VH-VL binders against q9umr5. Designs and how they scored, part 247

Target 1, 268 residues: q9umr5
Amino acid sequence: SYKPVIVVHGLFDSSYSFRHLLEYINETHPGTVVTVLDLFDGRESLRPLWEQVQGFREAVVPIMAKAPQGVHLICYSQGGLVCRALLSVMDDHNVDSFISLSSPQMGQYGDTDYLKWLFPTSMRSNLYRICYSPWGQEFSICNYWHDPHHDDLYLNASSFLALINGERDHPNATVWRKNFLRVGHLVLIGGPDDGVITPWQSSFFGFYDANETVLEMEEQLVYLRDSFGLKTLLARGAIVRCPMAGISHTAWHSNRTLYETCIEPWLS
Key: E = the ipSAE of ESMFold2; O = the ipSAE of OpenDDE; V2 = 0.75 times the mean of E and O plus 0.25 times the DockQ between their complexes.

## First folded at step 10 (VH-VL; framework fv_mavrilimumab)

Design gh1 (at its last look DockQ between E and O 0.95; V2 from the best seeds 0.85)
Fold by OpenDDE, look of step 10:
Structure gh1 (fold): chain C 268 residues (1-268), chain A 123 residues (1-123), chain B 111 residues (1-111)
Amino acid sequence: as target 1 above (268 residues)
Amino acid sequence: QVQLVQSGAEVKKPGASVKVSCKVSGYTLTELSIHWVRQAPGKGLEWMGGFDPEDGEPIYAQRFQGRVTMTEDTSTDTAYMELSSLRSEDTAVYYCATVSYDWETGRYSFDYWGQGTMVTVSS
Amino acid sequence: QSVLTQPPSVSGAPGQRVTISCTGSSSNIGAGFNVHWYQQLPGTAPKLLIYGNSNRPSGVPDRFSGSKSGTSASLAITGLQAEDEADYYCQSYDSSLSGWVFGGGTKLTVL
């Protein structure tokens, strides 16, 4: 039998948004128990990510308990960060494949449709004033806002991304790293035509330096310091990078070719 | 608020086709996702198909694949459902309905319904 | 025969509490798809009663409530009134059928 699949959504998604993904899984892996976690949908997806992590944790624990052989996580967009944090705080998770589907794993720094909607009067260059404030950090988007021009503010004010990345010292860093390393495979999916994740390389733990030059995962301090286990995972062959062009952000979960190429192989 | 007004009752012979219309008001058709649901006399509701609220593509229930065609005329804000190769079991009230997304809750639902169109298929 | 299973009928006296169950499977309710409820008065079109498992549209009294757990959902009506006599349908999406599905409907009789 196939291992259960747990799906975690992104901003303003609904379970319906993943209908095609479930259809693909049903067709190719019949009998697979797939659960889209119906939590923090719509406007509620703007709630602090740590709150979301706690909610999703409560939902996945029973599923994991019923699946001693392990489970797979498919986590889309913002959900990918939620899942990474989830795996960091859970010392007893049994996740085989963690599939990060177009997630801003290294953060977001771009004027996207989401930002325009939430912050119509703010531009990318000024969002740090909001996001790195106490009230700004009450919004999920700000929890992974990563301004390369204000690294000091990021490191000190980011209540989520900087912590799960181990970029800011905290007492749980070692334990979180240990927990995250329990994952069997980390499957990173994204692409240059996403249009939302900025830079798109963030889905692969790439990101801007102070000159807005995109550096690869292996050039990032979090990798070099192995602050949360990326270097270790890569060394053991546990990281899979699956870039794909021609896919917009809202289509990653609804593209058959993408599914067959980047998702299906890891649902065994 | 959205209002859906459907065409009048139809009587058809087996093998014929029927085309039911659904005129939208309050909002433009381009702003809405129209779906069709039928109900045989004394029976339950059955989803036939509609336009996907996320990608706008037509989707049909497997049971009606090849027999049903759903179209839209944006100039008149009218949606159409055509069912061909009619059978006696196709006798039913046919409803058009809107499927809308609520951003607060992240839910899709059939929030507005037409008054229904009775289609009778008899020899 | 319906993908979602409802009791064919329920009854209650005015003022009582009644519940209508909706049992699905792992490909619909159990998969995390939302459950909606519709009320259909005799000779009328269905009306959205509950959406997204437990949300009430404007105009729907708080006597109506919805819940979801596992592969099942439930509609509860408290303070039953004569005007509540109607057919009630649950609805969800089914990934195995690639489409929306309704329950078989439940006739509620107010005694």
Scores: ipSAE 0.915, ipTM 0.948, lowest interface PAE 0.5, mean pLDDT 95
Fold by ESMFold2, look of step 10:
Structure gh1 (fold): chain C 268 residues (1-268), chain A 123 residues (1-123), chain B 111 residues (1-111)
Amino acid sequence: as target 1 above (268 residues)
Amino acid sequence: QVQLVQSGAEVKKPGASVKVSCKVSGYTLTELSIHWVRQAPGKGLEWMGGFDPEDGEPIYAQRFQGRVTMTEDTSTDTAYMELSSLRSEDTAVYYCATVSYDWETGRYSFDYWGQGTMVTVSS
Amino acid sequence: QSVLTQPPSVSGAPGQRVTISCTGSSSNIGAGFNVHWYQQLPGTAPKLLIYGNSNRPSGVPDRFSGSKSGTSASLAITGLQAEDEADYYCQSYDSSLSGWVFGGGTKLTVL
């Protein structure tokens, strides 16, 4: 009776990390087939995002084929960018709900322990030198690094985020937009106490201007030009925003109140 | 090197309790998550519970819920498993094992095991 | 009544290849949870043999290999040696039981 649910993990994750989410789904939607895609775990999550998108696409195809009535996606952190790319590149996807769980949808501009480990002498203000190089773009974190003070470098160098946002011209822009718009609902989840996604409003397609003032989704050029379909989705009533305070980055998939409020209603 | 040394064999009567200890050496903190697995004579392995490696909360297998308590004493680097209301079917070897996250592969594993503690429940 | 199903026994001659299966369900292996394998020699504690479906810890020879597909996993042992005679257990996490689960075990006999 319930549509299958596909879960796509984030950076340095494992399928075990989603055990509580799966338990909540089993309690509220018994009989739902839930699959956490066991790919690109740990260190492998640093591979270029287009490589990850290809691998995850191969994994979702047979699941979608078995469920012609549709599937739901729950995509956490970096995984939300993988899922958005999947929706663009798959002309035959049958996704009803795309649930983006604290994902850096407009990019990341914040120092994290993972970045300190990879680039121990760098701060966010100078990481553009590494990330906006061919070598840097071989790392997933740099594929969505978005330095608001070096927009021309971002637009020229980004091999992933600038393309899926339609911020740089490419031959597939019309097809990707058409494919993305086939999603039933886009559910955006995040909050001010996340502590990792910077700005946290990136989970809602908000981001910094050059003064590090957050502009909300409706103020973004990609929204105003409807470059990949956000304005169209909002006009259809297909975008759901579910912000929640008090949740740290690693707790989004293990908080029952968050699940009941923001996720459960979209798993029919 | 991680070493897990368990307390000695115990003989108990039905209705009693048993508390098995597991002393960790090679680490000075309880950064390792200790889990408990038992094996009845001639039978397979059965997970009982342990400290969740991600959130640090104790988790218990449902069939032991209400009868088992797992604790740690960081001052002595010793984990404990206490099983109450013992029955004859609780006769088993009780193992402690480490569960740790391998950051490179993104995997959790039960890597190091104690030598086992035989608990016999008989009248 | 194990939630992960293993054959109760397998056998092989020295130098041969044997395979041990581990069949789960949609709430464990099929949900994407990892499979681990343990070797238990007579009178000893279990020893981690394979973790995370296919990874070998240091000191485990590469004639031991693991794989996972769908709801099932497999342990393969090539170049069988007398010292491989042991019990073998698979393990995963189960979201319906909210806990770790082991297979019933497979006794490997070296003929």
Scores: ipSAE 0.713, ipTM 0.875, lowest interface PAE 1.4, mean pLDDT 91
ESMFold2 (binder alone), look of step 10: mean pLDDT 89; pTM 0.924

Design gh10 (at its last look DockQ between E and O 0.86; V2 from the best seeds 0.79)
Fold by OpenDDE, look of step 10:
Parts: sequence; C-alpha cells; structure tokens
Structure gh10 (fold): chain C 268 residues (1-268), chain A 123 residues (1-123), chain B 111 residues (1-111)
Amino acid sequence: as target 1 above (268 residues)
Amino acid sequence: QVQLVQSGAEVKKPGASVKVSCKVSGYTLTELSIHWVRQAPGKGLEWMGGFDPEDGEPVYAQRFQGRVTMTEDTSTDTAYMELSSLRSEDTAVYYCATVRYDWYTGRYSFDYWGQGTMVTVSS
Amino acid sequence: QSVLTQPPSVSGAPGQRVTISCTGSSSNIGAGFTVSWYQQLPGTAPKLLIYGNSNRPSGVPDRFSGSKSGTSASLAITGLQAEDEADYYCQSYDTSLSGWVFGGGTKLTVL
C-alpha cells in the first residue's frame, strides 16, 4: 500500500485548488489516502506562520500515528515553509518525502501581486520598514520576507525564517536540525517562470546577496554552516532538485507533466 | 447581488437536443463561473458541469461527457447548456448556478441559482 | 446511490433542534474538500444555506449551523420553525468523479 499523502496549501488557497493533484495521485497511485489540510484558508493564511505550524501540527499528528510506515508531505508555496518548520519542531515525525512545491524556502524579496494587494503603498525596497516591525511580523508574508539590503534587520527581526534557517542563534537550533534531518527525502520544486517566488531560486534555497546576485544553495551560509541540515541532507543524497520551466506559480499543483516528473516518483 | 434568469420550459422528443439559456445580471458573466445542476422530478440534485472558477475551462461530469456542451456569450451575459441525444431520464428541472470563491473564508460555493428550466423528454 | 449519503427524512417539532448528517468518503469530505448545504423549499430553486463547512451567507439565521469531521458533515437547525420544512442537500467535491457532488437530500418535516 502507498503511504498517506498530506497536502499543505499556500497563501489564500483552498482544498479545491489541489483537486487536480489529488486526481493525479488517485489515478497513478490508487488507494493512496490523500488529505488536504483544511486549515488557515483564505485570509487566515495571513496569520503568523508559527501559529499555522501549531495548527497543522495538531492536524498531522493523528495522521502520522495511523501511518507507522511513514507519510509524504506535499507543501505548496508558503506551505513549504510551514512544513519545514513543522518538521523542525517535531521530534517524532515520520515523513518520508517532503515535497516543497514552489516554496520560498530561502525567503521572498520581490514585488508580486500578493505584495501589492497587502501593501499597496509600499515598494519592495521599503517593505523592510513594515515587515521587520513587531506588527509586521504578525503577517505570514513578513515572516519570510528576506531583504538582502537589510540583513541586520532580517536577522534580528525575522521571527520565523531566520530562526528555522538557524541564521539567528536560538536554544532550539540543534534540536530543530536533528528533527528536520529525520526526513527521508527533501524534494525541491520550482522554476524560472513562476512569476511569484522571487527570486525563483529561493525554492532551491538560492537567494540574493547584497548586490542582488543570486547565489546557489551551496553558496549560502545556512548550507556552509549546515545550520539546519542542508549540507548533511545533500551529502547523504537526500535532496532532490527538480526545476521546471513554463509553469506559473498557480499551476504547480495542477500540471500533469510536473506531477509525473517531480512529484510522483517520491510518492511510493 | 447576482440574478440568474433562465429560458422557459422545453418539450423534446427522444434523440433531440435542448439548449437552455441563463442570463446573468448584477455582475458580468466574465466575473462569474456558471455551473449547471439538474433535478429529476422527485429526485435529488445532480451536478452536470460548469466553468472552473480557477482556470475558466469548462468541466463536465463524467456521466454527461460527449453529450453536453456549455458555452457563454459575454456580449449578452448569457450562459448556455446544450444537452443532446435526449432520453426520457433526462426529464428534469435544469438549474444554472454561480460558483464563486470567497476570499475571506477561502471557500467555494454555489451561491446564486436560476429559477430552473423544466425539460420534458417524451415520445 | 449518491456519493454523499443523507438520511431521506428527519422531523422535529417547532422549537426543537434537528440535525442532518452527510456522510462522505476519503475521496471527498475526507480528502479535505469543504461541504456546503442548500435549502430547497417546495417548488423553488435551491438556496445556499452553509458554505465552507460552517459559514453562513448573509440573510441566513444563526440557528443554522454546519460542522465537518472526518468523512462526514452535519447541518444543525435550532429553534425549528414551520418555514424550515424543506429539502436539504449537502455538497462537496469528489476526486474520484472529478467533479462536484451532492447528497441524496433530506426532507425535513416540521410536526
């Protein structure tokens, strides 16, 4: 039998958004129990990510308990960060494949439709004034806002991304790393035509330096220091990178070719 | 508020086709996703198909694939449902309805319905 | 025969509380798809009563409530009134059928 699949959605998503993904899984892996976690939908997806992590944790615990052989996580967009944090705080998770589907794993720094909607009077270059304030960190998007020009503010004010990355020292860093390393495989999916994740390489833990030059995962301090286990995972062959062009952000979960190439192989 | 006004009752013979219209007001058709649901006399509701609220593509229930066609005329804000190869079991009231996403709750629903169109198929 | 199973009928006296169950499966309610409820008065089109498991549209009294758990959903009506006599349908999305699905409907009689 196939391991259960748990789906965590992104910003403003609904379970309906993942209908095609579920249909693909049902077709190719019949009998698979797939659950889209119906939590923090709509505007609630703007709530602090740690709050979301707690909620999703409560939802996945009973599912994991019923699946002693393990489960797979498919986490889309913002959900990918939620899942990474989830796996970091859970010392007893049994996740085989963690599929990060076009997630800003290394953060977001770009003008997107979402940004314009939430911060209509703010530009990307000035959003740090909002996001790195106490009230700004009450919004999920600000929890992973990563301004390369204000690294000091990011490191000191980011209440989520900087912590799960181990970029800011905290007493749980070692334990979180240990927990995260329990994952069987980390499948990173994204692409240059996403249009939302900025830079798109963030889905692969790439990100801007101070000159807005995109550096790869292996050039990141979090990798070099192995602050949350990326270097270790790579060394044991547990990281899969699956880039794909021609897919917009809202289509990652509904593209059959993408599913067959990047998702399906890891659901067995 | 959205209003849906459907065409009048139809009487058809087996093998014929019927085309039901649904005129939208309050919002433009381009702002809505129209779906069709039918109800046989004394029976329950059955989804037939509609335009996907996310990608705008028409989607039909498997049972009606190849026999139903749903179209839209944005110039008149009118949606159409055509059902071919009619059978006696197709006798039903046919409803058009809007499916919308509520951003606030993150939920989809059939929030507005037409008055229904009775289609009778008899020899 | 419906993908979502409802009791064919329920009844209650004015002022009482009644519940209508909607039992699905792992391919719809259990998969995480939300449940909506519709009220259909005799000779009329269905009306949205509950959406997203527990949300009430404008104009729907708070004596109507919805809930979801596991593979099932429930509609509760408190303070039952004569005008509540109608057919009620639950609705969700089913991945096995790749489409929206309704329950078989429940006839509510107010005694």
Scores: ipSAE 0.858, ipTM 0.920, lowest interface PAE 0.6, mean pLDDT 95
Fold by ESMFold2, look of step 10:
Structure gh10 (fold): chain C 268 residues (1-268), chain A 123 residues (1-123), chain B 111 residues (1-111)
Amino acid sequence: as target 1 above (268 residues)
Amino acid sequence: QVQLVQSGAEVKKPGASVKVSCKVSGYTLTELSIHWVRQAPGKGLEWMGGFDPEDGEPVYAQRFQGRVTMTEDTSTDTAYMELSSLRSEDTAVYYCATVRYDWYTGRYSFDYWGQGTMVTVSS
Amino acid sequence: QSVLTQPPSVSGAPGQRVTISCTGSSSNIGAGFTVSWYQQLPGTAPKLLIYGNSNRPSGVPDRFSGSKSGTSASLAITGLQAEDEADYYCQSYDTSLSGWVFGGGTKLTVL
């Protein structure tokens, strides 16, 4: 029988958005119990990510308890950061595959025109003034905002990403790394035509340097220092990279070829 | 205010087709997803299909595959449902409704409905 | 038969409370898809009553409430009034049918 699958959605998202993904799983793996967590939908997806992590943690505990053989996580966009934090804070998780579906794992540095009604500016070059403030950190997108031109502000102000990356000192960093390393596989999915994740290589733990040149995962300081276990996971063959071109940000969970190529093999 | 106004009642012979219109005002079809729901006399509601609110592609219920076509004219903000090869069991009231995303709750619902169009299929 | 199961009828006296159940499965409510409820007065189009399991649109009195648990949902109506006499439908999305589904409907009679 197949392990249960838990789906964690992204910003301004809902369970309906995953209808096609659930249909693909049902067709290829009949009998699989799939649950899209019905939390932090719509405007609530802007809540601080630590609040979301706590709420999602409470929701996954009973599912994991009923599945002693393990579960899989499919985590889309912002949801992939929630899931990475879950894997770090849960001493007792039994996740086999963590499938990160076009998630800004090293952060986001893209325009936020769709949030102009909330922020005084939508330009990425100016957003650090808002996001690296106490008010800004009350919004989820600012919790993973990563301005490569204001690294000192990022390191001081980030209440989420700098902590789960081990870029700022944290008393539990060693325990979080240990917990994260209990995952069976980390499956990284994304591509150049996403159009929202900026740089798109953030889905593969790549990111800009100060010149906006993209450095790959293996060139990142957090990888080189093995701050939360990426180097260890890669060395033991537990990281799967599955890039695919031609997929826009809202289409990752509704593309059959992407599912069959990058997701299905990991849903044992 | 969003308002959906449907075309008038139709009487058709078996084997014919019918095309029901749904004029939207207060919003544009680029902002709304129109779905169609029918109700046979004395029966419950049956979803027929519509334009998916997230990808904008038409989706049809399996029972109507091959017999139904749903289109939109964005220049007039009018949605259409055409049902072909009519049978007596297609006698029903046909409703158009909006499927809308509420950004505050993150939820979809059939929130605004047209007045309904009675289609009678008789020999 | 309907993928979402509702009792065919329910009744209550004015001022009382009634509940209407909507039982689904792991391919709809159990998968995390939300439930909406519609009221249909005789000869009229359905009207949205509850969406997203428990949210009331503007103009719907707070004596209507919704909830969801497991694979099932419930509509509660308190302070029954004669005007509440209508048909009530639940609705969700179903991955087995790849589409929206309505319950079979419940006729509410106010005695």
Scores: ipSAE 0.676, ipTM 0.851, lowest interface PAE 1.5, mean pLDDT 91
ESMFold2 (binder alone), look of step 10: mean pLDDT 89; pTM 0.925

Design gh2 (at its last fold request DockQ between E and O 0.93; V2 from the best seeds 0.86)
Fold by ESMFold2, look of step 10:
Structure gh2 (fold): chain C 268 residues (1-268), chain A 123 residues (1-123), chain B 111 residues (1-111)
Amino acid sequence: as target 1 above (268 residues)
Amino acid sequence: QVQLVQSGAEVKKPGASVKVSCKVSGYTLTELSIHWVRQAPGKGLEWMGGFDPEDGEPIYAQRFQGRVTMTEDTSTDTAYMELSSLRSEDTAVYYCATVSYDWYTGRYSFDYWGQGTMVTVSS
Amino acid sequence: QSVLTQPPSVSGAPGQRVTISCTGSSSNIGAGFSVSWYQQLPGTAPKLLIYGNSNRPSGVPDRFSGSKSGTSASLAITGLQAEDEADYYCQSYDTSLSGWVFGGGTKLTVL
């Protein structure tokens, strides 16, 4: 039989948004238990990401306990950062495939409708003034805001992304790396037509340098220093990159070709 | 203030078609997703189909696939459900309802309902 | 047999508390799809009572409450009143049917 699948949604999502993904899994892997975690929906998805990690941790523990052979995670957008933090903080997780579905893994530096709604007088060049403040860090999107032109402020102020990336010293770095490395496979999914994740290569641990030139994962300091285990995972052959063009941000979980190409092979 | 007003009762023979209308007021149809639910006499509610609130594509319950068509006329803010090849077991009250997303809670619901249209299929 | 199972009837005296169960499966409630509840008074259209498992729309008194656990959901009515006599339906989404599903309905009788 197939391992259970746990789905973690993104910003302003609902379980209904994943109906097609669940239908694809049911068609190709009948009998698979799939659970979309019904937490932090709507405006609650703006809560600090560490608060969300705590709540999602409580929800996944009983699912993992019922499945000693392991589980898979499919984590969409902001949810991919929640899941990566879960893999670091859980000493006893049993995740085989971590499927990161268009997630801003190296951060976000883009003007979006959500940012305009939340901070209507700001644009990406000035949002660091809000996000790298204590009150800005109370919003989830600021927890992974990564301004390539103010990297020193990012490193000092980020309460979430800089920590889970191992970009800032903290007492749990060794334990978090060890826990993350227990994952069987890391499946990275994203593409150039996403329209929201900026740069879209953030879904593959790529990001801007100070000139807004995208450096790929293997050129990032967090990879070179192996700060949370990316270099080790790549050396094991445990990282799968599955880019696909022509998919907008809201369509990743409702595209059958994407599912069959990038997701289905990893749902053992 | 959303109101859904449906067309009047219909009596049909087996094998005929029926087309029920649902006029929206207080909003425009381009802002709403209309779904159809029927209820046979003394029976429960049965979802028939509608326009998906996220992608706007029509979806139909499998029981009605091939017999039902749901359309919208945005110039008159009127939704339509047409059911063909009628049988006596299609005798029911047919409701239109809105499917709405509540951004604050992140939830969908069937929040506004029409008054219902009785369709009787009789030999 | 309905995809979502409700008791056919339930009864209570005025002022009492009653609950109505809604039992689903791993393809609907158990997959994380939320539950809505509808009240249908005799001769009228259904009315939304609870959505998103536990949220009350404006105008629904707080003596109506909903909850979800595992593959099941419950509607609780406290302070039962004569006008609560109606049919009650739960609803969710089902991936095996690729569509919305209603429970079979529960007739609430106020004694």
Scores: ipSAE 0.755, ipTM 0.887, lowest interface PAE 1.2, mean pLDDT 92
Fold by OpenDDE, fold request of step 11:
Structure gh2 (fold): chain C 268 residues (1-268), chain A 123 residues (1-123), chain B 111 residues (1-111)
Amino acid sequence: as target 1 above (268 residues)
Amino acid sequence: QVQLVQSGAEVKKPGASVKVSCKVSGYTLTELSIHWVRQAPGKGLEWMGGFDPEDGEPIYAQRFQGRVTMTEDTSTDTAYMELSSLRSEDTAVYYCATVSYDWYTGRYSFDYWGQGTMVTVSS
Amino acid sequence: QSVLTQPPSVSGAPGQRVTISCTGSSSNIGAGFSVSWYQQLPGTAPKLLIYGNSNRPSGVPDRFSGSKSGTSASLAITGLQAEDEADYYCQSYDTSLSGWVFGGGTKLTVL
C-alpha cells in the first residue's frame, strides 16, 4: 500500500484548491490516503506561522501515528515553510518525502497581489518598516519577509524564517536541525514563471544578496554553515530539485505534467 | 445580494433538447460561478455541472458529460444549461446556483439559488 | 446510492434536539473537503444553512450547527420548531467523481 499523503495549503487556499492534485494521486496511486489539512484556510492563513505550525502539528500527529511506515508531505507555497518548521520542531516525525511545492523557502521579497491587497500603500522596498515590527510579525506573510537591504532587521525581527533557518542563534537550533534531518527526501519544486515567489529561486533556497543578485543554495550562509541541515541533506543525496518553466503560482498543484515529473516519483 | 431568475417550465419529448436560462443580478455574471443542480420529483439534489470557481473552466458531472452544455452570455448576465437526448428520467426541477468562495473561512458553498425550472420529459 | 449517506428521515418534537448525519469517505469529507448543509422547505429551492463545516450564513439561527470529524459530518438542530420541517442535504466535493456531491437528503418531521 502507498504511504499516506498529507497536504498543507498556502495563503488563502482551501482544500478545494487541491482537488486536481488529489485526483492525480487517486488516479496514479489508487488507494492512497490523501488528506488536505483543513486548517487556517482563507483569512486564517494570515495568522502567525508558529501558530499554524502548532495547529498543523496537532493534525499530523495522529496521521503519522497511524502510519508507522511513514508519510509524505506535499506543502504548497506558504505551506512549505509551515512544513519545514513542522519537521524542525517534531523530534518524532516519520516523513519520507517532504515535497516543497513552490514555497518561498528562503523568504519573500517581491510585490505580489497578496501584498498589494494587505498593504496597498507599501512597496517591497518599504515593507520592512511594517514586517519587522512586532505587529507585523503577527501576519504570516511577514514571518518570511526577507529584505536583502535590511539584513540586520531581518535577523533581529524575523520571528520565524530567521529562526528555522538558524540564521539567528537560538537554543533549539541544534535540535531543530537534527529533527529536520529525519526527512527522507526534500523535493524542491518551483520555476521562473511562478510570478509570485520572488525571487522564484527562493523555492530552491536561492535568494538575493545585498545587490539583489540571486545566489544559489550553495552560496547561502545557511547552506555553508549547514545551519538547519541543507548541506548535510545534499551530501547524502536527499535533496531533489525539480524546476519547471511555464507554470504560474496557482497552477503548481493543478498541472498534470508537473505532477508526473516532480511529485509522483516521490509518492511511492 | 445575488438574485438568480430562471426560465419557465418546459415540456419536451424524449430525444429532444432543453435549454434553461438563469439570469443573474446584483453581481455580474463574470463575478460569479454558476452551477446547475437538478432534483427529480421526490428525489434528492444532483449536481450536474458548472464553472469552476477557481479557474472558470466548465466542469460536468460524469453522468452528464457529452449530454450537457453550460454556456454564459456576459452581455445579458445570463447562464444557460442545455441538456440533450432527453429521457423520462430527466424529468426534474433544474436549479441554477452560485458557488462562492468565502475569504473568511476559505470555503466554497452553493450560496444562492434560482427558483428552479421544471422540465418534464414525456412521450 | 449517494456518495454522501444521510438517514432518509429524522423526527423530533418541538423544543428537542435532532441531529442529521452525513457519512462520506476518504475521497470527499475524509480528504479534507468542507461540508455544507442546505435546507429545502416544501416546494422551495434549497437554501444554504451551513458552510465550511460549521459556519452559519447571515440570517441562519444559531440553533443550527454543523460539525465535521473524520469522514463524517453532522447537522444539529436545537430547539426544534415547526418551521424546521424540511429536507436537509449535506454537500461536499468528491475527488473520485471530480465534482460536487450532495447527500441523499434527510426529511425532518416535527412531531
Scores: ipSAE 0.928, ipTM 0.958, lowest interface PAE 0.5, mean pLDDT 96
ESMFold2 (binder alone), look of step 10: mean pLDDT 89; pTM 0.924
OpenDDE, look of step 10: ipSAE 0.911; ipTM 0.949
ESMFold2, fold request of step 11: ipSAE 0.707, 0.727, 0.744; ipTM 0.868, 0.886, 0.891
ESMFold2 (binder alone), fold request of step 11: mean pLDDT 89, 89, 89; pTM 0.923, 0.921, 0.922
OpenDDE, fold request of step 11: ipSAE 0.926, 0.923; ipTM 0.957, 0.957

